# VHH binders against Type II methyltransferase M.MthZI (mthZIM), part 3

Target 1, 355 residues: Type II methyltransferase M.MthZI (mthZIM), of Methanothermobacter thermautotrophicus (Methanobacterium thermoformicicum) (p29568)
Amino acid sequence: MKTTHRIYFKNSADMNELKDKSINLVVTSPPYPMVEIWDRLFSELNPKIEETLIDEEDGLRSYNLMHEELEKVWHEVDRVTAPGGVVIINIGDATRKIGKKFQLYPNHVRTIDFFFDRGYQVLPFIIWRKQSNKPTKFMGSGMLPPNAYVTHEHEYILIFRKEGPRQFKTEEERKLRRESAYFWEERNQWFSDVWTDLTGVSQRLNHKNLRKRAAAYPFELAYRLINMYSIMGDWVLDPFLGTGTTMIAAACAGRNSIGYELDHNFKDLIESRINETLKLSNEIVMRRINDHIEFIREKNGKYYSENYKFKVTTRQEQDIRLYYPRTYKKIKNNEFEFFYQEVNPKKERQSKLNI

## First folded at step 13 (VHH; from f3 with S53E)

Design g2
Fold by ESMFold2 at other seeds, look of step 14:
Structure g2 (fold): chain B 355 residues (1-355), chain A 119 residues (1-119)
Amino acid sequence: as target 1 above (355 residues)
Amino acid sequence: EVQLVESGGGLVQAGGSLRLFCAASGFTFSDYYMEWLRQAPGKRREWVALIYEGGSTDYADSVKDRFTISRDNAKNTVSLQMNSLKPEDTAIYFCAADWGTWRTPFDYWGQGTQVTVSS
């Protein structure tokens, strides 16, 4: 097995490198409209936005213009997404005072409206509840009613499906789907509409501009979503690639990927993370196996994986196959291929002799 | 106290057979994978055979179709039937118990029993 990973350093409002209906899964987090750290980015995309924020103090107009910029990308996402494809957008609302008015700017509503109005099925989506030690920008109104402002501690993981459930028509497609299964206990952890077990992360960056623009979700968030909403060999797109988290998670999960990033300064960081993917993926697969072995011993499962000689909880897990990349190569500037091997139980037993 | 005690080793001529036994005590035997390993003089220790808690088996390529691992949960024993023995099978054979996690140490080891196959 081989996967391909491409990076385009340009504004993803134009993704003409991608053919119509070529993408199976989008996992991304855009710049958040009305969140102050993104004001300069949005104003660079559309100078009118700075005028509305500062000169006019017109929060509603600013919010609408910022979303118009994002919607250029969402139009391209819609064009490239295949029938049965899934679009996942991690986005947070903004609480902000413009002029004398404080309010929440409901980014998730505008995003849902975009896809819903274009015929996407809105699937049950996830509230990612972050608890961070970092102080909030706004603490609320204190102890006196009725002007209470609750603390803004969550983001949304919005999930949209294009044109109904994906079909797997050939036996080869169905086999690959079965081999892409995840464990019962992983499903129970992942299939919650509230995720509280993933904290916000701060990546160590040596470039100050990258730090301000590297509002990334954690690897595990992307990894779960990619496993839940795609199968091995699928094409995963992140039009706001940032530090490359979605691409690395796709590689670890045996999926192909494409990323767009406006800021060329991310290039070296992303390439460094690609280099580290071999070790990361191997460690993740071993952890998943060992977690399962510990789980199933106590659960006394009724079904069996002949591939790996352990019990599983459900019939659907019997055909699971686990791969990790053994090497990668750079094909062209900003394009990489990973080459995989399947986990081998005999080799793993032999390796215990070195411990 | 957990103990794994191997027996049944000895000297045998090439082409002959031996059966090794491992008696286990001090743990819930039926919950563990049981394994045989061996170490020849001057060589690295190598895995030989595995029997899962559910009774399925797996073998190193070098012994497949010649060796048979089995277990008796009523007696807390695991055995290794070794047929068509070759001089390269000469080694100390160890019984081990394994919870089944990968890339972790074996949980319990025996002291080993010597098998010598004369040419």
Scores: ipSAE 0.035, ipTM 0.572, lowest interface PAE 6.7, mean pLDDT 87
Fold by ESMFold2, look of step 13:
Structure g2 (fold): chain B 355 residues (1-355), chain A 119 residues (1-119)
Amino acid sequence: as target 1 above (355 residues)
Amino acid sequence: EVQLVESGGGLVQAGGSLRLFCAASGFTFSDYYMEWLRQAPGKRREWVALIYEGGSTDYADSVKDRFTISRDNAKNTVSLQMNSLKPEDTAIYFCAADWGTWRTPFDYWGQGTQVTVSS
């Protein structure tokens, strides 16, 4: 098996490299409107934003202008998303004082409105609660009512589907879908409307400006979503690629990917992380296998993996097939190809003799 | 307390057959993968055959179609039928038990039984 991964260093408000209806899954996290670290980015996109934010102190107008910039990208996302395709947007609301007025700016509401008004189905989505992270804290009057404020401790993972459930019409398509299944216990962990087991700390970066601009979510967040909402060989898009996490997760999961990133300074970091994908994917696949083996021995399972012979909980897991990349090559214009190998139980048994 | 005891080794002419046995005690036999491994003189240990807890089997390419692994969960035994033996099959054969996790040590080993195939 082979996957393709392309990076375009340009504003994703124009994604003319992509055909209409060509993308199966979008997983992204945009710059968050009204969150202060993004003010310069938005002001560079639309200079009026700085005026409304600083000179006019008009938070509502600033919020609207920032969302208008994102909506240019969402229009392109809509154009390129295939029927039955899924759009996943990780976004947080902003709490902020502009002039004398403190308030929450409800980024998730505006984003939901955009897709809902255009006929997308809003699917049950996930509240991502960061256990040890409190990114904004506005106490107000503290212990004196009524002007104290709650602490804002979560982000949203919004999930939208275009034009109803995706169909799999040929036996080849249905076979690939079955091979792309996840384990029953992974399903139970992943398909929860609150995630508290992931942290979104700053990534270690080799350049201070990149650290300040990086919108980091953990690899596991992207990896789960890609496995939950796509099959092997699907095309995954991230119009706000950043450090490349979605692309790396897609490669580890055997999906193709496309990323857009405005800031060309991310190029070297992304290429470095692409090289690490070979080791990361192998480690993750082995961990998934071993976690499953430990889980299923404590259960009374009556089905077996056809490919690997260990027990599985459901008939839907019988055809699971797991791959990891062995090699990759850089071809042209920030394009990479990965070449995969299926896990091999015989090789793993022999390797145990070396430990 | 945990014990794996191999038997059935010996001297055999090339082209002949042997059946090895492994008797297990001290653990819940039916929960484990059972395996045969071997070490020839001067060579590294190598995996020979595996039987899963559910009865499916797998073999090293060097012995496939000549060796057959089987298990009897009622008697806590695993067997290795070795047909069409070659001098290259000369080795100490070990029975092993394994929980089945990948890249972890085998859980239990037997003492081994010598198989010698004369040309």
Scores: ipSAE 0.154, ipTM 0.673, lowest interface PAE 4.9, mean pLDDT 88

## First folded at step 14 (VHH; from g2 with L50Y)

Design i6
Fold by ESMFold2, look of step 17:
Structure i6 (fold): chain B 355 residues (1-355), chain A 119 residues (1-119)
Amino acid sequence: as target 1 above (355 residues)
Amino acid sequence: EVQLVESGGGLVQAGGSLRLFCAASGFTFSDYYMEWLRQAPGKRREWVAYIYEGGSTDYADSVKDRFTISRDNAKNTVSLQMNSLKPEDTAIYFCAADWGTWRTPFDYWGQGTQVTVSS
């Protein structure tokens, strides 16, 4: 088994490298409108935005203009997403004072409206609750009512589906789907509408222009979503690739991927993270197996894995196959192929005995 | 007190057969996977066979079609029928309970039983 991974260093408002209806899953986090760290990026895309923020102090106009820039990307996402495809957008609302006015700018509302108005089904989505040690400067009057403000502690993981449930028409597709199943206990943990078990990731880069674009979410967040909403061999797109988290998670999950990133300076960082992933790749998959074995010991499942002979809870888990990337090869500039090894419990157990 | 006790080892001519037994006590035997391992003098320990809770089995390539693992959950025993024995099968054979992860060595080991296959 191999997968293909390609990075385009350009504005994803133009994704002409991708043909219509070619993408099975989008997992991304855009720049957040009205969050200060992104002001310069939005102003470079549309100079009117700096004018409305600074000269006019018009928060509503700034918010609308920033979303218009994102919607250029969402139009391309819509074009490239296949029927039955899923679009997942991690986005937070912004709390911000413009002039003397403080308010929340509801980025999730505008994003939902875009896809809903274009016929997407809005699926139950996830509140990702983050713990912060730094109270917002927009605390208001503190202990004195009524001008105090709640602390903003969460982001949204919005989930949209294009044109109804995906169909699997060939035996080859159905086999891949069965092999791509997840364990019953993983399903219970992952398909919850509130996630509190993932900490936010803050990367501090020794570089002013890279400092603004730390990873938007941890590896585990992307890895769950990719396993939840795609099958092996699917194409996963991140139009705001950043540090490469979605691509790396797709590779670990046996999916192909495409990423767009404006800032070419992320190239070396992404390649470094690819190497780090390979060093841990077997452990990532073995952790899933070991966690399952610990769970099923207590659960006493009724079925067996056809491929690995350990117990499973449901018939749908019987055909699970687990692969991990062992090596990769750079095919050409910004294109990578990953080569996989299937987990072999006999060899893994023998290796531990030989130590 | 958890115990695994092997028996049935001995000296046998090449081409012969032996049956090993493992008696388990002190834990809920039917909930665990059981296995046989072996270690020849000066060699690393080698996995031989598994028997899973539901009776499904798996074997090392070197013993497949010659060895048969079985279990009796009512008696808390595991056995290994070894046919067509070869001098390369000479080793101490250990019974182990597999209730850990693929990462951790077994918590409970038998003391082993010697099998010697003469040419």
Scores: ipSAE 0.000, ipTM 0.324, lowest interface PAE 13.6, mean pLDDT 84
Fold by ESMFold2 at other seeds, look of step 16:
Structure i6 (fold): chain B 355 residues (1-355), chain A 119 residues (1-119)
Amino acid sequence: as target 1 above (355 residues)
Amino acid sequence: EVQLVESGGGLVQAGGSLRLFCAASGFTFSDYYMEWLRQAPGKRREWVAYIYEGGSTDYADSVKDRFTISRDNAKNTVSLQMNSLKPEDTAIYFCAADWGTWRTPFDYWGQGTQVTVSS
């Protein structure tokens, strides 16, 4: 098998490179309205925002204008998402003082409203409790009631589905779906409505103008979501690509991907991370296999994987196939192809002799 | 004390057959994959075959359809029937056991038995 990965360096408010209904899964994290590190980006997109934020000190108006900019992208996401497609948006609310008033700005509510009002099914979503080394900032009056504030320590992973459950009409599609299954114990870990086992990521960049955009969600967050809500060969979109995490996770999971990034200075960083994907994917696949073998030994599973000759818990796991990229090539500027190899128990037995 | 003891090696003409045996003790035999490995003169060790409880087996391509691995959990033994032997099969054959995890060391090894196939 092969996968294709494309990057467009432009504002994703216009995704005219993409046909209607061409995307199976969106996994993204936009700039968060009213979170201070994003003020410059939003003001560059709409200069009125700087005026409302600084001169007028109007938090509500600033919040609305920032969301209007994001909603241009959400309209394009809606256009390109196929029936049965899933849109996943990792977004945090903002706690912020504007003028004399401190409040939470409920970004997740505004985002839910956008998709819900347009007929999307809002699926059970995930609260991501980040492990962060940042101190809590807004205590209010501290130990003196009633003007103290709750510490804000989570983000939302919002999950929307367009036009009902995806259908798999041909035997070929159904076979690929079965091969894209995950292990029962992975399902139990991943399909939890609270995630506490993933840390936030701060990436060190050598480029001065990229430092403010170095914060990203971890690879494993994207990898889980892509495995949970797509099948091999699907097209995954990230309209706010940043450092390329979603694209790398899609490649590791055997999915095609498209990313949009406004700042072309990310190009070399993304390409560097693409070079690292070959080893990362192989290690992840081997870890998943070994974790399963250890788990299923205690479970006394009732079914077998004929492909890999180990027990599995459910009938749906019998046809799991696991691939890792063997090589890739750059086929034109900003486009990459990965070429895959299925894991092979015989080769893995031989490789044990080298350790 | 864990022990894996191979036997049944020897000298045989090309086209002939041998049956190797491995007697195991000191661990819960049925929990382990049992493996045959070999090392030819001047070459790296190579995997030959494995068997797990329930008769799940697989073979290296170089021996497939000529060699058959089997186990007897009541007697804690594993065997390797080797047919249509070739000079390239000349090696020390080792019995090994492992938990089944990939890219981790084998847990236990025997001392090996010599198989020599003359042309």
Scores: ipSAE 0.220, ipTM 0.700, lowest interface PAE 4.8, mean pLDDT 88
Fold by ESMFold2, look of step 18:
Structure i6 (fold): chain B 355 residues (1-355), chain A 119 residues (1-119)
Amino acid sequence: as target 1 above (355 residues)
Amino acid sequence: EVQLVESGGGLVQAGGSLRLFCAASGFTFSDYYMEWLRQAPGKRREWVAYIYEGGSTDYADSVKDRFTISRDNAKNTVSLQMNSLKPEDTAIYFCAADWGTWRTPFDYWGQGTQVTVSS
């Protein structure tokens, strides 16, 4: 088994390298309009934005201009997404004071409107309650009504589907689909419309034009979504790649991926994260197996894994296959090929029981 | 190394015909699906025609019944016969190779050949 992963260091408002209707899943988190750490990025993309933020102090115009920049990317996402494809956007609203006026800028509403107006089915989406030790607070008048404000601590994981449910027409596709199933208890955990068990990560800028160690979301968030909404061998796109989380999660899940990142300075950080994650790739998959074995021991499963002989809860789990990337090689510039090994749970559990 | 070289472009009058050629090397030609795409001034690339490794074909609605794609596996060439040309057919035409599936997000691309249709 092999997967391909490509990075384009350019503005994803132009994804001319990609064919129409070729991407199965998009998982991304854009810069958040009106969130202060992103102001410089948006102003570099459109200098009018700095003028509206600073000189005019016009929050609505700034918000609209920032979304116009993102919508260039959403147009390309729409073009490249295949029928039955899924687009997942992690985005937060902004609470912000511009001039004397404080308000929430509802980024999730504007994003939903874009895809809904273009005929996408808006699927039940996830409210992500981040476990952060430093939430942003705007107190307003504090203890004195009515000018105090609620602290905003959620992000959205918006889920859109193009042109109805995906079809699997060949026996090879249907086999890959069955092999890509997840465990019953994983389904119960993952397909919830509120997630509270994932720690958020702050994007901090240590240099005004450079980001060093910033990720929009944790590995587990991307890994769940990729397993939930794609099958092995699918193409996953992240037009705002950043530190490479989606690409690395796709590799660990046996999917191909494409990422766009405007800032070429992320190249070394992405490669470092690939190396660190490969050291843990077997462990990531074995954690899922070990958690399942603990779960099913208590529940007395009714079926068995055809490939691994442990019990499973449902018939749909019988054909599960789990692979981990063992090695990779760099292809000229910004392409990686990952090479996989199927897990051997009996041998690997036996090895871990040795002292 | 994979190479795709388009030729046969030029200036033609509206209503006329033109035949494009694509020479392929550096891969097992018979294993690949082949296609033609075009890019008009100021527009994005659009798909024109597709020919499967077994010889069956598919066409964009805008060129259906006017254009004919064909391949010669012995000579490693793809051709596009373009009839009843219209000014809106003016574009750079690219030959591309696709590994066995229309699901691939990217292709190997040629450098293109210019077709200009005058009124």
Scores: ipSAE 0.000, ipTM 0.241, lowest interface PAE 17.4, mean pLDDT 84
Fold by ESMFold2 at other seeds, look of step 18:
Structure i6 (fold): chain B 355 residues (1-355), chain A 119 residues (1-119)
Amino acid sequence: as target 1 above (355 residues)
Amino acid sequence: EVQLVESGGGLVQAGGSLRLFCAASGFTFSDYYMEWLRQAPGKRREWVAYIYEGGSTDYADSVKDRFTISRDNAKNTVSLQMNSLKPEDTAIYFCAADWGTWRTPFDYWGQGTQVTVSS
């Protein structure tokens, strides 16, 4: 088994390398309009934005212009997404004072409108309530009404589907679908519309050219979403690749991937993260199995895994098959091919007992 | 090494005809679906015509009945016969190899050949 992973270092407003209707899943987090760390990036894309922020102090106009830049990418996402494909966008609203006016800028609303207006089904989506290392702070006048503000502590994981439920027309596809199932208890945890069990992470880089702090989602967030909304062998796209989290999660889940990143200086960091994560890939998959075995130990399940012989809760879990990437090769400067091994839970568990 | 080399482009008057060729090497040509795409100045790349390994064809609405795609699996070539050319057909034309499945969202492109249609 192998997967292909390709990075394009260019603005994803132009994804000419990709055919129409060729992507099964998009998982991404764009620069957030009106969040201050992104002002410079948006102003470089459209110099009028700096004028509206600084000279005019016009928050609404700045917000609209920033979204117009993102929508160039969303148009390309729409073009490349296959029928039945899923687009997942992690985005936060911005709270910001421009001039003397403080308000929330509702990035999630504008993003939903874009895809809804283009015929996507808006699926139940997730409110990600991450905890930071820092306690919440009062906004506005504090204890004095009515000018105090609610503390903003969540992000949205928006989920859109193109052209209705995906169809699996060949037996090969249906077999891959069955093998890509997840455990009953994982479903119960993952398919909740509020996530509170994942901590956000700020990524700090030692590279001089990457001085800006980039907010990124953790590996587990991407890994869950990829397992929830794709099957093995699917193509996953991240038009705002950053440090490579989506690509690395896709590789660990046995999916192919494509990433776009404007800043070529991320190349070495992404390769470093690939190498480090690859060393832990078996542990990542084995943790799922170990957690399942512990979960099912005290339950009286009716079914067994065909591939691994432990109990499972439902008939749909019987064909689960798990792989991990063992090695990879660079095929081209920015293209990677990963090679997989199927887990062997019996061998792996005996080795860990050390008795 | 996969290679796709387009040829046959040039300047032609509106209403005229032109035939493009694409020579392919470095892969099993008969296993691939082949296509032509084009890119006009300031526009994104657009699909023009498609021919699957068994010879069936499909065309963009804008070129239907004017363009004909064909392939020669023995010589590893695909061609595009363009008739009744319009100034709107001015573009760089690319040939591409497609695996014919959803499992490869990108494909191999040549460098392209310029077609210019004068009014």
Scores: ipSAE 0.000, ipTM 0.210, lowest interface PAE 19.6, mean pLDDT 84

Design i6
Fold by ESMFold2 at other seeds, look of step 17:
Structure i6 (fold): chain B 355 residues (1-355), chain A 119 residues (1-119)
Amino acid sequence: as target 1 above (355 residues)
Amino acid sequence: EVQLVESGGGLVQAGGSLRLFCAASGFTFSDYYMEWLRQAPGKRREWVAYIYEGGSTDYADSVKDRFTISRDNAKNTVSLQMNSLKPEDTAIYFCAADWGTWRTPFDYWGQGTQVTVSS
């Protein structure tokens, strides 16, 4: 098995390199409107935004203009997404004071509105509650009612499907779908509409360094979503690639990927992360195998995987195949191919014993 | 539980060199971007250098070509080699770790180590 990964360093408001209806899954996190660290980026895209923020102190107009800039990308996402394809957008709301007025700016509402109005099915989506180790300041009058502002420590993982459920018409496609299944115990963890077991960590910085750190959600977030909403060999797109997390997760999961990143300075960082993908993917696959073996020893599974000679909990897990990249090649600037091998747990256990 | 401990600060003559170290614990070091910041008396905290999990680096213009950041993922350490030091480099230097989220709810940094450059 082989996957292809391409990076385009340009504004994703224009994705003319991609054919219509060619993408199976989008997983991305855009710059968040009304979050102050993104003001400069949005103002560079539309200078009226700076005027509305500073001179007019008009939060609603600023919010709308920032979303209009993102919607240029969402229009391209719509164009390239295949029927039955899934669009996943990780986005947070913003709490912000403009002039004397403090409020929440509901970025998730505007994003849902965009896709819903265009006929997408809105699927059950996930509230990602991040844990912080630094107290935030109170945003109200403390112990005195009624001017209370609750702490807002979650983001949304919005999930949209284009034109109804995807169909798998050939036996080859159905086989790939069955092989792309995940373990029952992984499903139990992933299929919650509230995720509290993934932690984001960041530094406050308002310049070039924030752009270089932008768009990085934890690897596990992307990896879960890619496994849940695509099959091996699918094309995964991230129009706000940032540090490359979605692409690395796609490679580890045996999916092809395409990323767009406006800031060319991310090139060296992304290539460094690509270089480390082989070790990461092997560690992940070994962890999944070992965790399953320990889980199923404690549970009397009714079904059996001939591929790996262990019990599984459900019939749908019987055909699971796990692959990890053996090697990769840089095909040309900003394009990489990974070459995979299937896990052989017997061989892997023996290799560990020979230490 | 997360700890970043800086060391290696001290007094040095202008034109001299100094190497700072930061020992990290309580998190998966290889997944984090690491950086050095500094704060001179009466000034705003200033970013100095940045090193990505894969080893790529970036520097503030004021220290470029004089300072070198490096990391050792096996030892969970990050270092800052400071050459050709100037009196204006006098500051408390902080080691920091970050994840690079779109929304920045928190970060980790140490207590700092003092660097004093005499003229």
Scores: ipSAE 0.000, ipTM 0.105, lowest interface PAE 23.1, mean pLDDT 83
Fold by ESMFold2, look of step 16:
Structure i6 (fold): chain B 355 residues (1-355), chain A 119 residues (1-119)
Amino acid sequence: as target 1 above (355 residues)
Amino acid sequence: EVQLVESGGGLVQAGGSLRLFCAASGFTFSDYYMEWLRQAPGKRREWVAYIYEGGSTDYADSVKDRFTISRDNAKNTVSLQMNSLKPEDTAIYFCAADWGTWRTPFDYWGQGTQVTVSS
C-alpha cells in the first residue's frame, strides 16, 4: 500500500489545486478569532482588524471581520468536500477583554452557523476538556458576586456531514471499509461527546513566527478523528496545516492527505516531524494491538480475527487490518509518498524471542 | 512457583512422528497462550506454535500441516504432535506460557526436551 501527501504553501482561501467534491474528510484547527496570539495573522490578512481591535476597541466588529477571513476558507472547504464527506473543525471560543468590556466570543457558534446554513448535518460533536495548569486568567470580581466569571477550559471538535451518509456501493469498497474498522473499546473511548484524556500541545519552536502556533492539537486528536471518519485510501484535507500534525496522522492511518500552510517557514519543521514520527511509526499500531489483547481478556469476546488470531468483541471487528508506514519518499513540489507494511503476527512472535 | 516441564523428546528417523508434552503448574493455565519454541544447534531460537483457550492456534510456516498443538485445561497440559519429521526439525523444544501481548517477553519457560531427527 502507498499514500500521497501534498503541501501547498499559500493562503487556503484559494484552493484552486483541488477539484470540486474531491475530499472525503477535513480535519483542521484554524486560527481562533479574538485569541490574542492570532491578532497579527488576522491583521496581516485584513489591516482593518487591527484598527477595530486597537483604535476603535470594537470587539464585535473585530470578531466579525476575523470570521469573514475564515469563511473564505470555509467556502473552499464546502466546494471541495464530496457528498457524504465529513468536515471536522477543532475551534475554541475566546475569552477576552477589549477596552473595559470582557466577554466570550463564541467562535463555535459562528462556525456551526456557516455550515448549517449551507445544508450540512451537524453531527454530535465533542467537547475537548483541556484542564489548564495555569492560574485562572479572567476571574472578574473573584469571590464577590455577581461579577465573577467561569473559568474557560474547553474547546470544540465540531463535526459536519455533507449530503447524508456516505455510501459504499461495491464489495471492494465494503471490504476496505471493514478492514478500516476500529476496536469496540476504541469506539467507546473515541465516540464520547466529552474528551478529557488529551492535553494541549506546547510546541516550543526556535522560529519567532512559529512560536505563535504553540497550541496546536496533539497527534492523538487527529489520529482518532481520521480513524473515526474515514477509511484507508481516503483523502484528508487540512487547510491550516501548521506543523503538519494532520498529515502525519493521515499517513500513520493509511490515508492520503493535502495540507495548506501560509507560512513557508514551516517546511523544514514539517519534514523533521515526518522523519521523527516514521522512526516510531509501528509503535502506535503495536500499542493498539496490545491494548486490545488486554481488554479482550476481561471481555471474553465471542468473535474472532483470523488475520491476527485473537478474539474481538463484535462481528464488525473480524476483518480489521493494521498497517504502518515503513518509509516515505520526498517528491518535487512538496509531495510525499508513504509506503506501508502490514503487521505480521508470526514475525512478531518470532521477534519476542530476542526481548 | 511456576513450573513448565517438557517430556516426550528423543531420537526418531526422518519421516517419523513424536509427541511432546508439557505439564504446567503455579499459574492460571487457561489465561495464557501456551507456546512451543525450539532452538537448533548454533541457531537462534524459533517460534513453532501456540494455542489459546478455546482452540485458537497458529503455526510457523516451516511446521504447518505437520505439527498439531493441543491443550487440556483440566490437566494443565499442552502437547505437540510432530509428524513427517525432517532433520531440520532437530532442536531443543521448549514449552512457554505467554500473556499474548506483542513485543513483550514470554512470561514462563520450561527447561526443554531434545528432539533429534536422523537421516
Scores: ipSAE 0.273, ipTM 0.733, lowest interface PAE 3.9, mean pLDDT 88

